# VH-VL binders against q2ft37: the designs that were tried, part 2

Target 1, 241 residues: q2ft37
Amino acid sequence: MGHHLKRVVSPKSWGIPRKTDKFVTKTSPGPHNKNALPIVVWARDQMGIVRNMKEAKHVLREREIIVNGRPVRHPDMGIGIFDIVSIPKSGKHYRILRDKKGRHVTIPIDEDAASSRLVKITNKTIVKGGRIQLNLRDGSNVLTDKQYKSGDSIVLSLKEGQKNEIIDHFPFQPGNMAMIIGGKHSGVVGRIIEHIPVPGSLPNRVILKDESSGESFETIDEYVVMVGRESPAIDRWGIEE

## First folded at step 1 (VH-VL)

Design a06 (framework fv_alirocumab)
Fold by ESMFold2-Fast, scan of step 1:
Structure a06 (fold): chain C 241 residues (1-241), chain A 119 residues (1-119), chain B 113 residues (1-113)
Amino acid sequence: as target 1 above (241 residues)
Amino acid sequence: EVQLVESGGGLVQPGGSLRLSCAASGFTFSSYAMNWVRQAPGKGLDWVSTISGSGGSTNYADSVKGRFIISRDSSKHTLYLQMNSLRAEDTAVYYCARDYGDYEWFDYWGRGTLVTVSS
Amino acid sequence: DIVMTQSPDSLAVSLGERATINCKSSQSVLYSSNNKNYLGWYQQKPGQPPNLLIYWASTRESGVPDRFSGSGSGTDFTLTISSLQAEDVAVYYCQQYYSTPYTFGQGTKLEIK
């Protein structure tokens, strides 16, 4: 058992929920991304902390596994890129990343690193009192009195008393660092060179440059997650220099 | 009846190596996390290491990290502690202890095996 | 690391009298999601391995006499022996299993006056 699957398989059978906008009832509270890994598969196959579903259910019943500050309720709950998985009972913490082959990689981190998470803003809605609700890529929401743009990434505190406080912000703009999380170039980390608006219903285009290879990659807005500013990549976000 | 029997202790020179064993019986060994806890002569209890039931997860006290390796063999119902680069401060009675479930309390303990690190 | 501190270091109590041992953790061992205190108490008699008395701060292990009781929550815990018997002469340890490294208190030696 390693931190990678031998082959990357379509996760359709893993219970990935359909978009709410299509009026389909969700069966899992997990993220909308199609690359989600069920927590029982992670715990059994990548971590070896449970042997079977019975043991997984026991661990979850005792609230042993926390994902992004929330106890896992079901063994089929999906985890995805940049999620924080904690086992507070044993003092262990992990960040979930993805390699260039699309395989999940589990990075052990300390308690301080596990006290915050990186997440992309996908949409905004105005709620009672003029506050803004940010809709996040993992399907969660956060309320704020400050202005943010869709496409930006924010860092949320997971600390008690500060839960969901925004403690850092990486704007979606040329010059800043991004990771491609979908499509042909999934796993590429680079600097945004250009954002190209496309008229009509076709997706806007983004050009990234991998500074280490000098190679340029073209993708779409939906596949880009900001992971830093113009400065060097931050190990905190799972990016190596 | 649950039983844990440690063995492998003895006198060893500083810098030497020693492997401890804990033979388990009377329960489904692979369903329980296992621990090593030591006690220096006349001193209190000091947790050393843990291993999950599957063997896929381990953790160590900082004082032994990089020197000790915990492992298990489910087919032999045996827990191991490989001790390398031994120091005088490692002198203690070493107990193996069963974790009731998965990272819970220690409900059964062995009788202990004495490790003495001395010239 | 969570530091466990017991008081007193030693205690002498007459047969039939109440013995009280305290344990403090440097940070809370109460897990808010399940409302459980990850705190246990062990008894160690001379020449013997430790024996579990209490888990979840207040739940008595099967076979442990009802004169033993545990109380407290968060960072402040107490083990009480309501009527001391001769066989209760031992060293008592509290232990947190909230997070690794698992840590024990320094121990409290209980003697008869």
Scores: ipSAE 0.000, ipTM 0.386, lowest interface PAE 21.8, mean pLDDT 79

Design a07 (framework fv_alirocumab)
Fold by ESMFold2-Fast, scan of step 1:
Structure a07 (fold): chain C 241 residues (1-241), chain A 121 residues (1-121), chain B 113 residues (1-113)
Amino acid sequence: as target 1 above (241 residues)
Amino acid sequence: EVQLVESGGGLVQPGGSLRLSCAASGFTFDDYAMNWVRQAPGKGLDWVSTISGSGDSTNYADSVKGRFIISRDSSKHTLYLQMNSLRAEDTAVYYCAKDYYGSGSYEFDYWGRGTLVTVSS
Amino acid sequence: DIVMTQSPDSLAVSLGERATINCKSSQSVLYSSDNKNYLGWYQQKPGQPPNLLIYWASTRESGVPDRFSGSGSGTDFTLTISSLQAEDVAVYYCQQYYDTPYTFGQGTKLEIK
């Protein structure tokens, strides 16, 4: 195992470092890539909340759909994996995940679960004073005084006054829990067994164990999103019991 | 296994230019910050420059700022140091060093064997 | 800039005896957010590149013999070799990676008596 999987920085107490963490305001809260699900398609086809574009525009104008803590303005706004969608008037909250075929699935969650979101760190840059700018999979950025590495997941607060504060961290390392978001094993939650660096342009391999089936399988770094440490913080099937 | 192989060193006249390369293998190149560290003959280690894994952030020692440019090429898994307006005091073995993290500001866990740059007439 | 100063510049120690090298930073390299000292120790043998021995002031790098240990916090750090072996003859450098420019100590040359 390489150093990138060996070093663990685990705080004894989980608290929001209110004065040392900064967050960057994101104008577009959801992913806008080729595989993003437009909010109108979600509301019409998956949820049945609206029947057509006219109703969708009415709902958005009234600020009735909130994505990652922000009101949706456009019916074509994309939502993607791990996004939190709230309908305040009905008191309903949802997390977007993926099934085995890579399709978006909508998982009902409670209000507490909807107060934060999980996101993977894709890259980072350092600025003077030891501060780190984290580049996140959904295209947003977060400034922090703590050490994190690419491939790790962080949990960001969506609460007013605390938006994008880092409140939890799941390192990409053996022993920790991950969800697969692409390829043959999309939707599977497993424990990292081993990370295998591969030379050249081929993607690095990750071996995980699906503890529910007892089977081990391989995937690539890009498809792995950390969702917990000893146990998953996010289960494929919704709210953890 | 992690390997870093420097090349491009040689003899160059004062005021000249030279480009160093560091071919990286055995790790996900874009996930780690990279550094150039030099060592003049019989002297200690002297940090020259760093570049983040994304390439979005660079930093330089004051002695080389404005003359040297660090860059990286993801497709070739190669780190570069473009050295312009070379001076006699730039004479050194130049090491390529991998940072432990992509953002930088961690220990240098792997080093290449170095390439010698001699600035002299 | 953070200035790193090592002492002594050179020392001679008999085989099997303890060697102690000191490193002082001009300002604290203890990072308040993670409570880590951003200080490392490197070993450089003639004709070879530096090799990482210790990081975060006291954590031994994988493969490094347990006779090597690091201690200290804030501004004052020590590298100890508990029982000197012939292969340990080298120049040792401390480095701070708290902030850029990253700086090294001037080096301590370790020789056999």
Scores: ipSAE 0.000, ipTM 0.401, lowest interface PAE 19.5, mean pLDDT 80

Design a08 (framework fv_alirocumab)
Fold by ESMFold2-Fast, scan of step 1:
Structure a08 (fold): chain C 241 residues (1-241), chain A 119 residues (1-119), chain B 113 residues (1-113)
Amino acid sequence: as target 1 above (241 residues)
Amino acid sequence: EVQLVESGGGLVQPGGSLRLSCAASGFTFDDYAMNWVRQAPGKGLDWVSYISGSGDSTNYADSVKGRFIISRDSSKHTLYLQMNSLRAEDTAVYYCAKGYEYLDYFDYWGRGTLVTVSS
Amino acid sequence: DIVMTQSPDSLAVSLGERATINCKSSQSVLYSSDNKNYLGWYQQKPGQPPNLLIYWASTRESGVPDRFSGSGSGTDFTLTISSLQAEDVAVYYCQQYYDTPYTFGQGTKLEIK
């Protein structure tokens, strides 16, 4: 008789990291790889702003949903951690985070906070013309003339005329603030205490301390995203739990 | 010119597995949703599965959910359908069909590949 | 799920005469926000894959002869062939793309009388 209930999508299967094998028939990864939350699922099941796929397709056609400064054109366009979602007609802005159970959480933010996004550098390559292409964790790329290291986080402007300008940088190193975005300790925010490189193909280890509880957590490099340098940098991003 | 060429069909025993492929050319493969539609001998059209252009979203008919897996490989411009736990009622010609952007009316179809499930 | 029902199951029409095929959906496929009917028509000739004829209930696909036309809105749709030609012998299917699962009518077999 009525609309379906608003639901929190459980992305547990999306949060499990998988390494590629040459025998695996894997589809080309979209933004945020297999960990992405489709925009139609977000709008329908998490936010309740559309009732069904048809309504979702209509709002996308009308450019009513903006992700990281760009109108979403496809209902399955992936959104993920630290992405900025805006609904211009209502003046609403959101940042996507993950809770301690690995589920996507939608955090309301102000327009000023929605003018930039945080993203982790996963790799870098030299492209035609000799510039450096930074490969970002969400699958996007940015060109720069400056040197950055894999594992670092950068802040990209989403403002018109300044899109993809690097406006801040958080190095991956002990003493700086990080968020765990995968594994058992997903959602923990803490200070990096130690980075332990492991020889060979095994993942390197990272130890973080949650200063609010005093508890220490061990995780791996690929689950760590830098979110600041000092404790105040966490407050800047609205990541307080 | 858009072309879709299916392959991988054949005779398989009940409970067996089979993998279908659809080689796509003549369009920007990653921009378009792809679908599998089947047709049992002498019967009508039956939608099987959907995959988005990015590959991040998939959908299945209830009759195949949990048994079939749709996927795509951007580098090879190829759509796949992994069929597991096959049943006699899965016997059909399987067509690869291209959506129009995010809309799923099917502007191009392949020639089809026959899957026969029998003992 | 949206169920698509065609009538008749088969139809025999003389060359040059009008052929009319009907399609009914179990719920409306008209989306009020864009005022479009998410309904298409396909032609399938023996031994061939289906070919798109009509989308948006009434928009003719490029290359489709003018004798083919689609009409209707909401739940009741019609495909009309104004003057039947020999090459029009085929099975015709309606399809809704309003919501998943995407569903087809059972088909209407068109023959020469």
Scores: ipSAE 0.006, ipTM 0.438, lowest interface PAE 12.1, mean pLDDT 81

Design a09 (framework fv_alirocumab)
Fold by ESMFold2-Fast, scan of step 1:
Structure a09 (fold): chain C 241 residues (1-241), chain A 120 residues (1-120), chain B 113 residues (1-113)
Amino acid sequence: as target 1 above (241 residues)
Amino acid sequence: EVQLVESGGGLVQPGGSLRLSCAASGFTFDDYAMNWVRQAPGKGLDWVSTISGSGDSTNYADSVKGRFIISRDSSKHTLYLQMNSLRAEDTAVYYCAKDRYPLLSEFDYWGRGTLVTVSS
Amino acid sequence: DIVMTQSPDSLAVSLGERATINCKSSQSVLYSSDNKNYLGWYQQKPGQPPNLLIYWASTRESGVPDRFSGSGSGTDFTLTISSLQAEDVAVYYCQQYYDTPYTFGQGTKLEIK
C-alpha cells in the first residue's frame, strides 16, 4: 500500500519527481541567471498549461510561449521580475512581478502593455565608435547615443522592427515612483522621498513612501527599480497589493 | 549568499512532540523544494521529508510517515518539521537542505543542523 | 526502495595518491528520457554539514576542485580523488535522487595513511 500509492499520486504534485513523469530542467544562465524561475516551472505551477516535460517541449517547439518578444526554445530558460510573457494562440499576456511576501506573481496585462518591457540600468561603458553601451539589470545590453544614468529605468520596445528601441525613461530621483525588488520590503511600490548618499563602501540609502498606507520604507539603491515618474498611475504596471 | 539556520532541537521523552524550524535566506524561497535530512550519532545520512516550493506536494520516509509533518511559510521564508509520537530511534542531528534546482533533488545547501535527543 | 551500497566502508590513502570510492544502486538510476544518472556525491567533515561535490554522476559542483571526478552509469558509480590533499579527509556519501524515498549510501570514511 505504501509504496504503490505514493507512485499513483496526482501528476500535479510537484517537488517529488518520479520515473517518466520527471521534469528534468538543466540549469541555464538566462537573463536573470540562477535567481530566475525556469519557464517550465512557471508554465506548470503558475499557468497550468503543461503537465510534464513532453508537453513543455511540444509547446516550446510550436513557439507558443514568447518571453520579451522572443520564442522560448529551452524549458530551462529563466524568467524574472518585469519580464513579459505572451501566449499568442490564446491572445494572453503577462508581466512577472514579486508580491510583498517575495513570491513570483503573474500579472495579466493587455496587448499594448505587452509590447514593451521595463529594465533598470546598472552601468554604462563607452564602446568602439564613441557610442554608449547601457548594461541592464537582467544582464543584457543596449547601445544608445543619449545620456542615461545608472539607477534609471528605461522602457524597451518589443515590437518587430523596433526591438530594444528606448521608448521611455524614468530617472532615479525623489518624486518618481519606484518598486522595491529585494530585501525585507520586496514588492512595495512607492514614491521616492529621499536619496541619502553614503560616503565610502556602504550602500546608499533610499526612502520610499507608500501613499496608499502612508508608511515609509528604507532600502538601498540596489533594491530599487523606477516604475514611473511623479504622476504616472501605479496601475499602469498592474501591480497588485 | 544562501543561508539555512535550524532551531528547535532539544531533549524530549518518548511519545513527546517537538517542532523544528529552518530560517532560509539568500535565494527565492518559493522556487525550491526543501528537505529534512537526519543523521543519528556516528551514523550515515537519512532522508526524512520533502516539500515542494509551492507547498502543494509533500513526501516522507516510511519510518516517520504519519508522525512527522513538513510545512513551510513563504512570508517568513521558514521551513518546519512537526515531530509527533517521538521514538528513541528518532534521535539525530536534523539538517535543513535545499534542492539545487527547482525540479532536482540533489542538495546544494545545508544548515548546520539541530540535535534532537529522544530519551527518558 | 533503491538501496545504495558503498565500498569500502573505510579507506586509507597516502597524500598525493589516488583515492577511489565505489557506489552501487539496487536498480538503475539512469533516466532514459534525458539520459541522466540521478546520482550525487557529498563530502562531510567532522562537525560540519554535508557538502555537494558532484551531481548527474559526473558534473562537478561550482567551487569543487578538479581533482574530484565522478564516473559510472546505471547501477555502478565511482568517485575519484586523483591526488589526495590533507583537507580531503572526510566521510563521502553517494545519493540517488531518481525516486523517493531519496537514499544515501552508508558512507566511506577517507583518512590519510
Scores: ipSAE 0.000, ipTM 0.397, lowest interface PAE 17.6, mean pLDDT 80

Design a10 (framework fv_alirocumab)
Fold by ESMFold2-Fast, scan of step 1:
Structure a10 (fold): chain C 241 residues (1-241), chain A 119 residues (1-119), chain B 113 residues (1-113)
Amino acid sequence: as target 1 above (241 residues)
Amino acid sequence: EVQLVESGGGLVQPGGSLRLSCAASGFTFDDYAMNWVRQAPGKGLDWVSTISGSGDSTYYADSVKGRFIISRDSSKHTLYLQMNSLRAEDTAVYYCAKEWDLLYAFDIWGRGTLVTVSS
Amino acid sequence: DIVMTQSPDSLAVSLGERATINCKSSQSVLYSSDNKNYLGWYQQKPGQPPNLLIYWASTRESGVPDRFSGSGSGTDFTLTISSLQAEDVAVYYCQQYYDTPYTFGQGTKLEIK
């Protein structure tokens, strides 16, 4: 980089080496788990648009980075898989995905694709008033009068006046398309063949077919995110290393 | 070894202009963000402006935004503050201060230069 | 903007006794990703520029005597001088460098009784 924490590096003159501090940004607890990528790390390491935290704070203060339709206010805000990141001044939009090793990858998308986001339903509860609250993989919630199932994916509008409107739905069922977001098949897009319930506390299993290769493979429920019906709803899936 | 020396202060009429300089020595100038901090007579410290090590990012206090311009010259190891449309409330000692990247604390300060904007 | 408020405005302490100065920020200055408080303390003697004493709320700057210590996290911070010396008579300022505009407390004047 060229920027150092020189004043915190102790000399080894007393014979015992001291550890140097390195700047490692960790994601706050929130919408994404500890594997989420902090926005300052994304902007610095993946995009190269800032070199240090002061530059990152300037970009955020000027509302130059928008995540899922909202200006980012803190550099430790975590971004995760399927998040939409926009830079309005440059007219650039990105979707965050993962590669075969589970690392975050930034995929350029157009403005229309950036007007909605895909998210998996992890649970549902009945709230006061008898409506259904869907608990989403990113930790957010939406209210609905319609019946959805845990494991399904929904597409939420990010457009002004339509925020959080459910505009599409991809059921977790055989025949529909899914992306694998964890394990050794991370990044693969395949068609659901079979869902295999496993007794007890062990994860249920899912068999998918990668139609490009003709190969079938097995993963667990938690790693499966539905991305379409007969075809993927997003043009850029299946990251190859 | 590490030193900051300000110059350019003086008496100026309201609406006038002044250019302050801060000569840096004893460190790799371009590795550090630089700041201007002012202090009115008998008052506390008031941050004015910051410029990143590269010179690409600048920040200003609302009270000076649009009137003051911070800049730096890597070849001369010098920080500048161009002050335009000066007002009586700009009267202060102006300090140059060095800041470590990612620390943001001001570890080295100059001696200060007095700017007086009279009636 | 983050507003920094110090207390007291002035303090008189006998030589060899403990002096305590407080600083409050209107918003947290703890950056959760690196677990550091972006808070510094400065000493200013009459006619001199400020001198950095403490950064990251509790890390003592090189050359600063060990009688100076900083503590606190988030919004509430304290500067302590464990055994006051004559040369410690000065105005003390806290500063947040969590976000711009960088802001200082109003200052605490420390005098001997």
Scores: ipSAE 0.000, ipTM 0.391, lowest interface PAE 19.1, mean pLDDT 80

Design f01 (framework fv_fezakinumab)
Fold by ESMFold2-Fast, scan of step 1:
Structure f01 (fold): chain C 241 residues (1-241), chain A 121 residues (1-121), chain B 111 residues (1-111)
Amino acid sequence: as target 1 above (241 residues)
Amino acid sequence: QVQLVQSGAEVKKPGASVKVSCKASGYTFTGYYMHWVRQAPGQGLEWVGWINPNSGGTFYAQKFRGRVTMTRDTSISTAYMELSRLRSDDTAVYYCAREYSPLLDRGFDYWGRGTLVTVSS
Amino acid sequence: QAVLTQPPSVSGAPGQRVTISCTGSSSNIGAGYDVHWYQQLPGTAPKLLIYGNSNRPSGVPDRFSGSKSGTSASLAITGLQAEDEADYYCQSYDSSLSGYVFGGGTQLTVL
């Protein structure tokens, strides 16, 4: 692997503030925001960017925190895995990942890396005119004239004037790099060795190998997100052993 | 009273590494970002990067990526900057400086007195 | 090379007014990022003089003032005193570099 996160994956607190007895803002209700981290908790407790809810509301009102290319409007807005958080005034950019303990990890990235986001295709609908509507894991949709398969990951531009343009594609296939985002092996990055389809309603199985450790991990399709081809597209992730 | 006390002067050979410390007192260490800024003799100020002492998160100027590492120890309220593969043009006074929050843009309100790092053969 | 442009020197007599300019571009001051000013006395660390374009920290006299317009900022010093003799640096943020940037510094001489 060799992707180092020593500088950002130090023990940290989120949820209940250690320095105050104030109630923590919860993620907005809804299936899509399940297990998401509220932006105010991220900004206050993980990053220390704001000290309290009053400051958080002020900076959100001024559109100073941008998630996936859009200003954050509510302090309880959830951020999730692979989301890009930018703070233009400070020139700081982050990608949200998940560590082996299931906690959200904030990875600093450069401006170029923050100009696009990675997202998994969960379904597709053919619309009139031969266009395809891709349903994405974060609940958003994009239209395309090109063929993509469910299970693949795409990279979407976040640049003004090019928002939601598909600029890269990582097929769900043996030989390509993937991250496990659920279950016991959450946070593991490895190469897909084998995909084992299972007849009926049982989940299909996926075997990944962390080539640096030689360790193999078995998971299911639902927990796999493609993150690259021969090399990972994400420039910093995981916890260095 | 807010104080940032930096480690003493260092003399290093090209190719070596140097680790400079900055011990904070008089405020809640984890409540403020710590920046590192350098100044070559007779030259201007150059920003190196920051660390969030609360999270351990860091961000480095493009010029220093791959050569600089910033860390902290919250038990002794101390921030560190390590610069590797030193060159003669890394000779400079290295300052630590505090910022409440990059998002609120309040400037670097307190500075350490600086650590002179001399890189010579 | 400094990203923000300042004159290398400026001079004035005691009691006079001087201004120090700080010229940026569309990726920094022109993009709306705030400008901060630092005073560096010989042999000392920089000291925050003005933050957020025009605000003074406690202990900074009101004869120091800052302003910002377009791609440029200015530090004005009125009623010059001998102790104002120092180097002055402007600072902003640059979106194309994703980082903080400083001016090259201006040496103020009190004649």
Scores: ipSAE 0.000, ipTM 0.429, lowest interface PAE 15.5, mean pLDDT 81

Design f02 (framework fv_fezakinumab)
Fold by ESMFold2-Fast, scan of step 1:
Structure f02 (fold): chain C 241 residues (1-241), chain A 120 residues (1-120), chain B 111 residues (1-111)
Amino acid sequence: as target 1 above (241 residues)
Amino acid sequence: QVQLVQSGAEVKKPGASVKVSCKASGYTFTGYYMHWVRQAPGQGLEWVGWINPNSGGTFYAQKFRGRVTMTRDTSISTAYMELSRLRSDDTAVYYCARDYYDSSGYLDYWGRGTLVTVSS
Amino acid sequence: QAVLTQPPSVSGAPGQRVTISCTGSSSNIGAGYDVHWYQQLPGTAPKLLIYGNSNRPSGVPDRFSGSKSGTSASLAITGLQAEDEADYYCQSYDSSLSGYVFGGGTQLTVL
């Protein structure tokens, strides 16, 4: 019930220099525009898969890195929290999370877990075409015929032929499970006890309870991502101690 | 038991505004969208718009944009529809009707209607 | 003017079968949006009769059935009874209007 994010890291040294210090990579417009990690920085600095920009461009040209079911073509493409990164040639899959300092952490996951991704709904609009457009926390959009609410999380299929099919839904409401992804309580997983609207320009407050420890944590709406219902399968998202 | 109780009949002059209420009971008010549908005497049903009582978000049919405003008060589980700059062809029975947020838009419970007559 | 087309009237004798058509276009029924049906008895509010093309709410007898094909839908009433005399409306969603649309209504007369 009360599991926190557990971080597993690979050795940083591979016996070969893993980066070129004199180039600056910016995030391309797209998913995670505000807080994204460029894929070349991830592959070079976090994973050690490539040594420099030349190797990164080669890997991308060969479609060796897949993000959320799509081959990455640009080394400055951004990745962020809950993104799924796959390397098909090695049979490896990863989920991107964040630590207490806001640094990206790479969690190895299995193939089943890599077939879908969790994402928070930030807004919605009705568009020409009669469908509802859900605006997602990572800056992407998805169309649906069903009505969902801002603050909820949805699980999107990444399977070929089923891409962006909504296969699960975790409403933002008391009784459901959430992870804190920012601020001083980042990494805490708990049950939402109360949502407190705050008048004026101050952010609304959310109280979560870690049922295993009995501790309560107060945070803001922006830092909360729903990860389950009253009886969630938290383990499939790679959330541990 | 689900009930939608609407306010009483109104008689208005052209150019005036009218505000119709719909008080919900027997279910979680914020779990369902509230639609407004009107019917002129001897005519068919015409969709006006919806409000999401949870967020206060609204969407109006093109014909009514700029003249209709939908609001709600969650403390008394009541939805409101205000129609301004009334014309004689706005004479109709105005219904509120409930729509589950995850449905394909069917209206499962209806109020009994509020007759609005616009005459000089 | 209604976006979905229904015949203005239909009639039948007790015990007979009648069908009421609801004709749409590629922006509504033809786009795959569900069709719902409402019954309006004289002087009353509409009541949900069929939802999601073919489903019946509790309390609606099985002699009422709905179907959908292409750009059209149909309501079938078998074993026609005097109390079925009412107005019937189809409803769907229209993507070009980004809103809900109703048929013009069909007055059923039981002879």
Scores: ipSAE 0.000, ipTM 0.401, lowest interface PAE 19.2, mean pLDDT 80

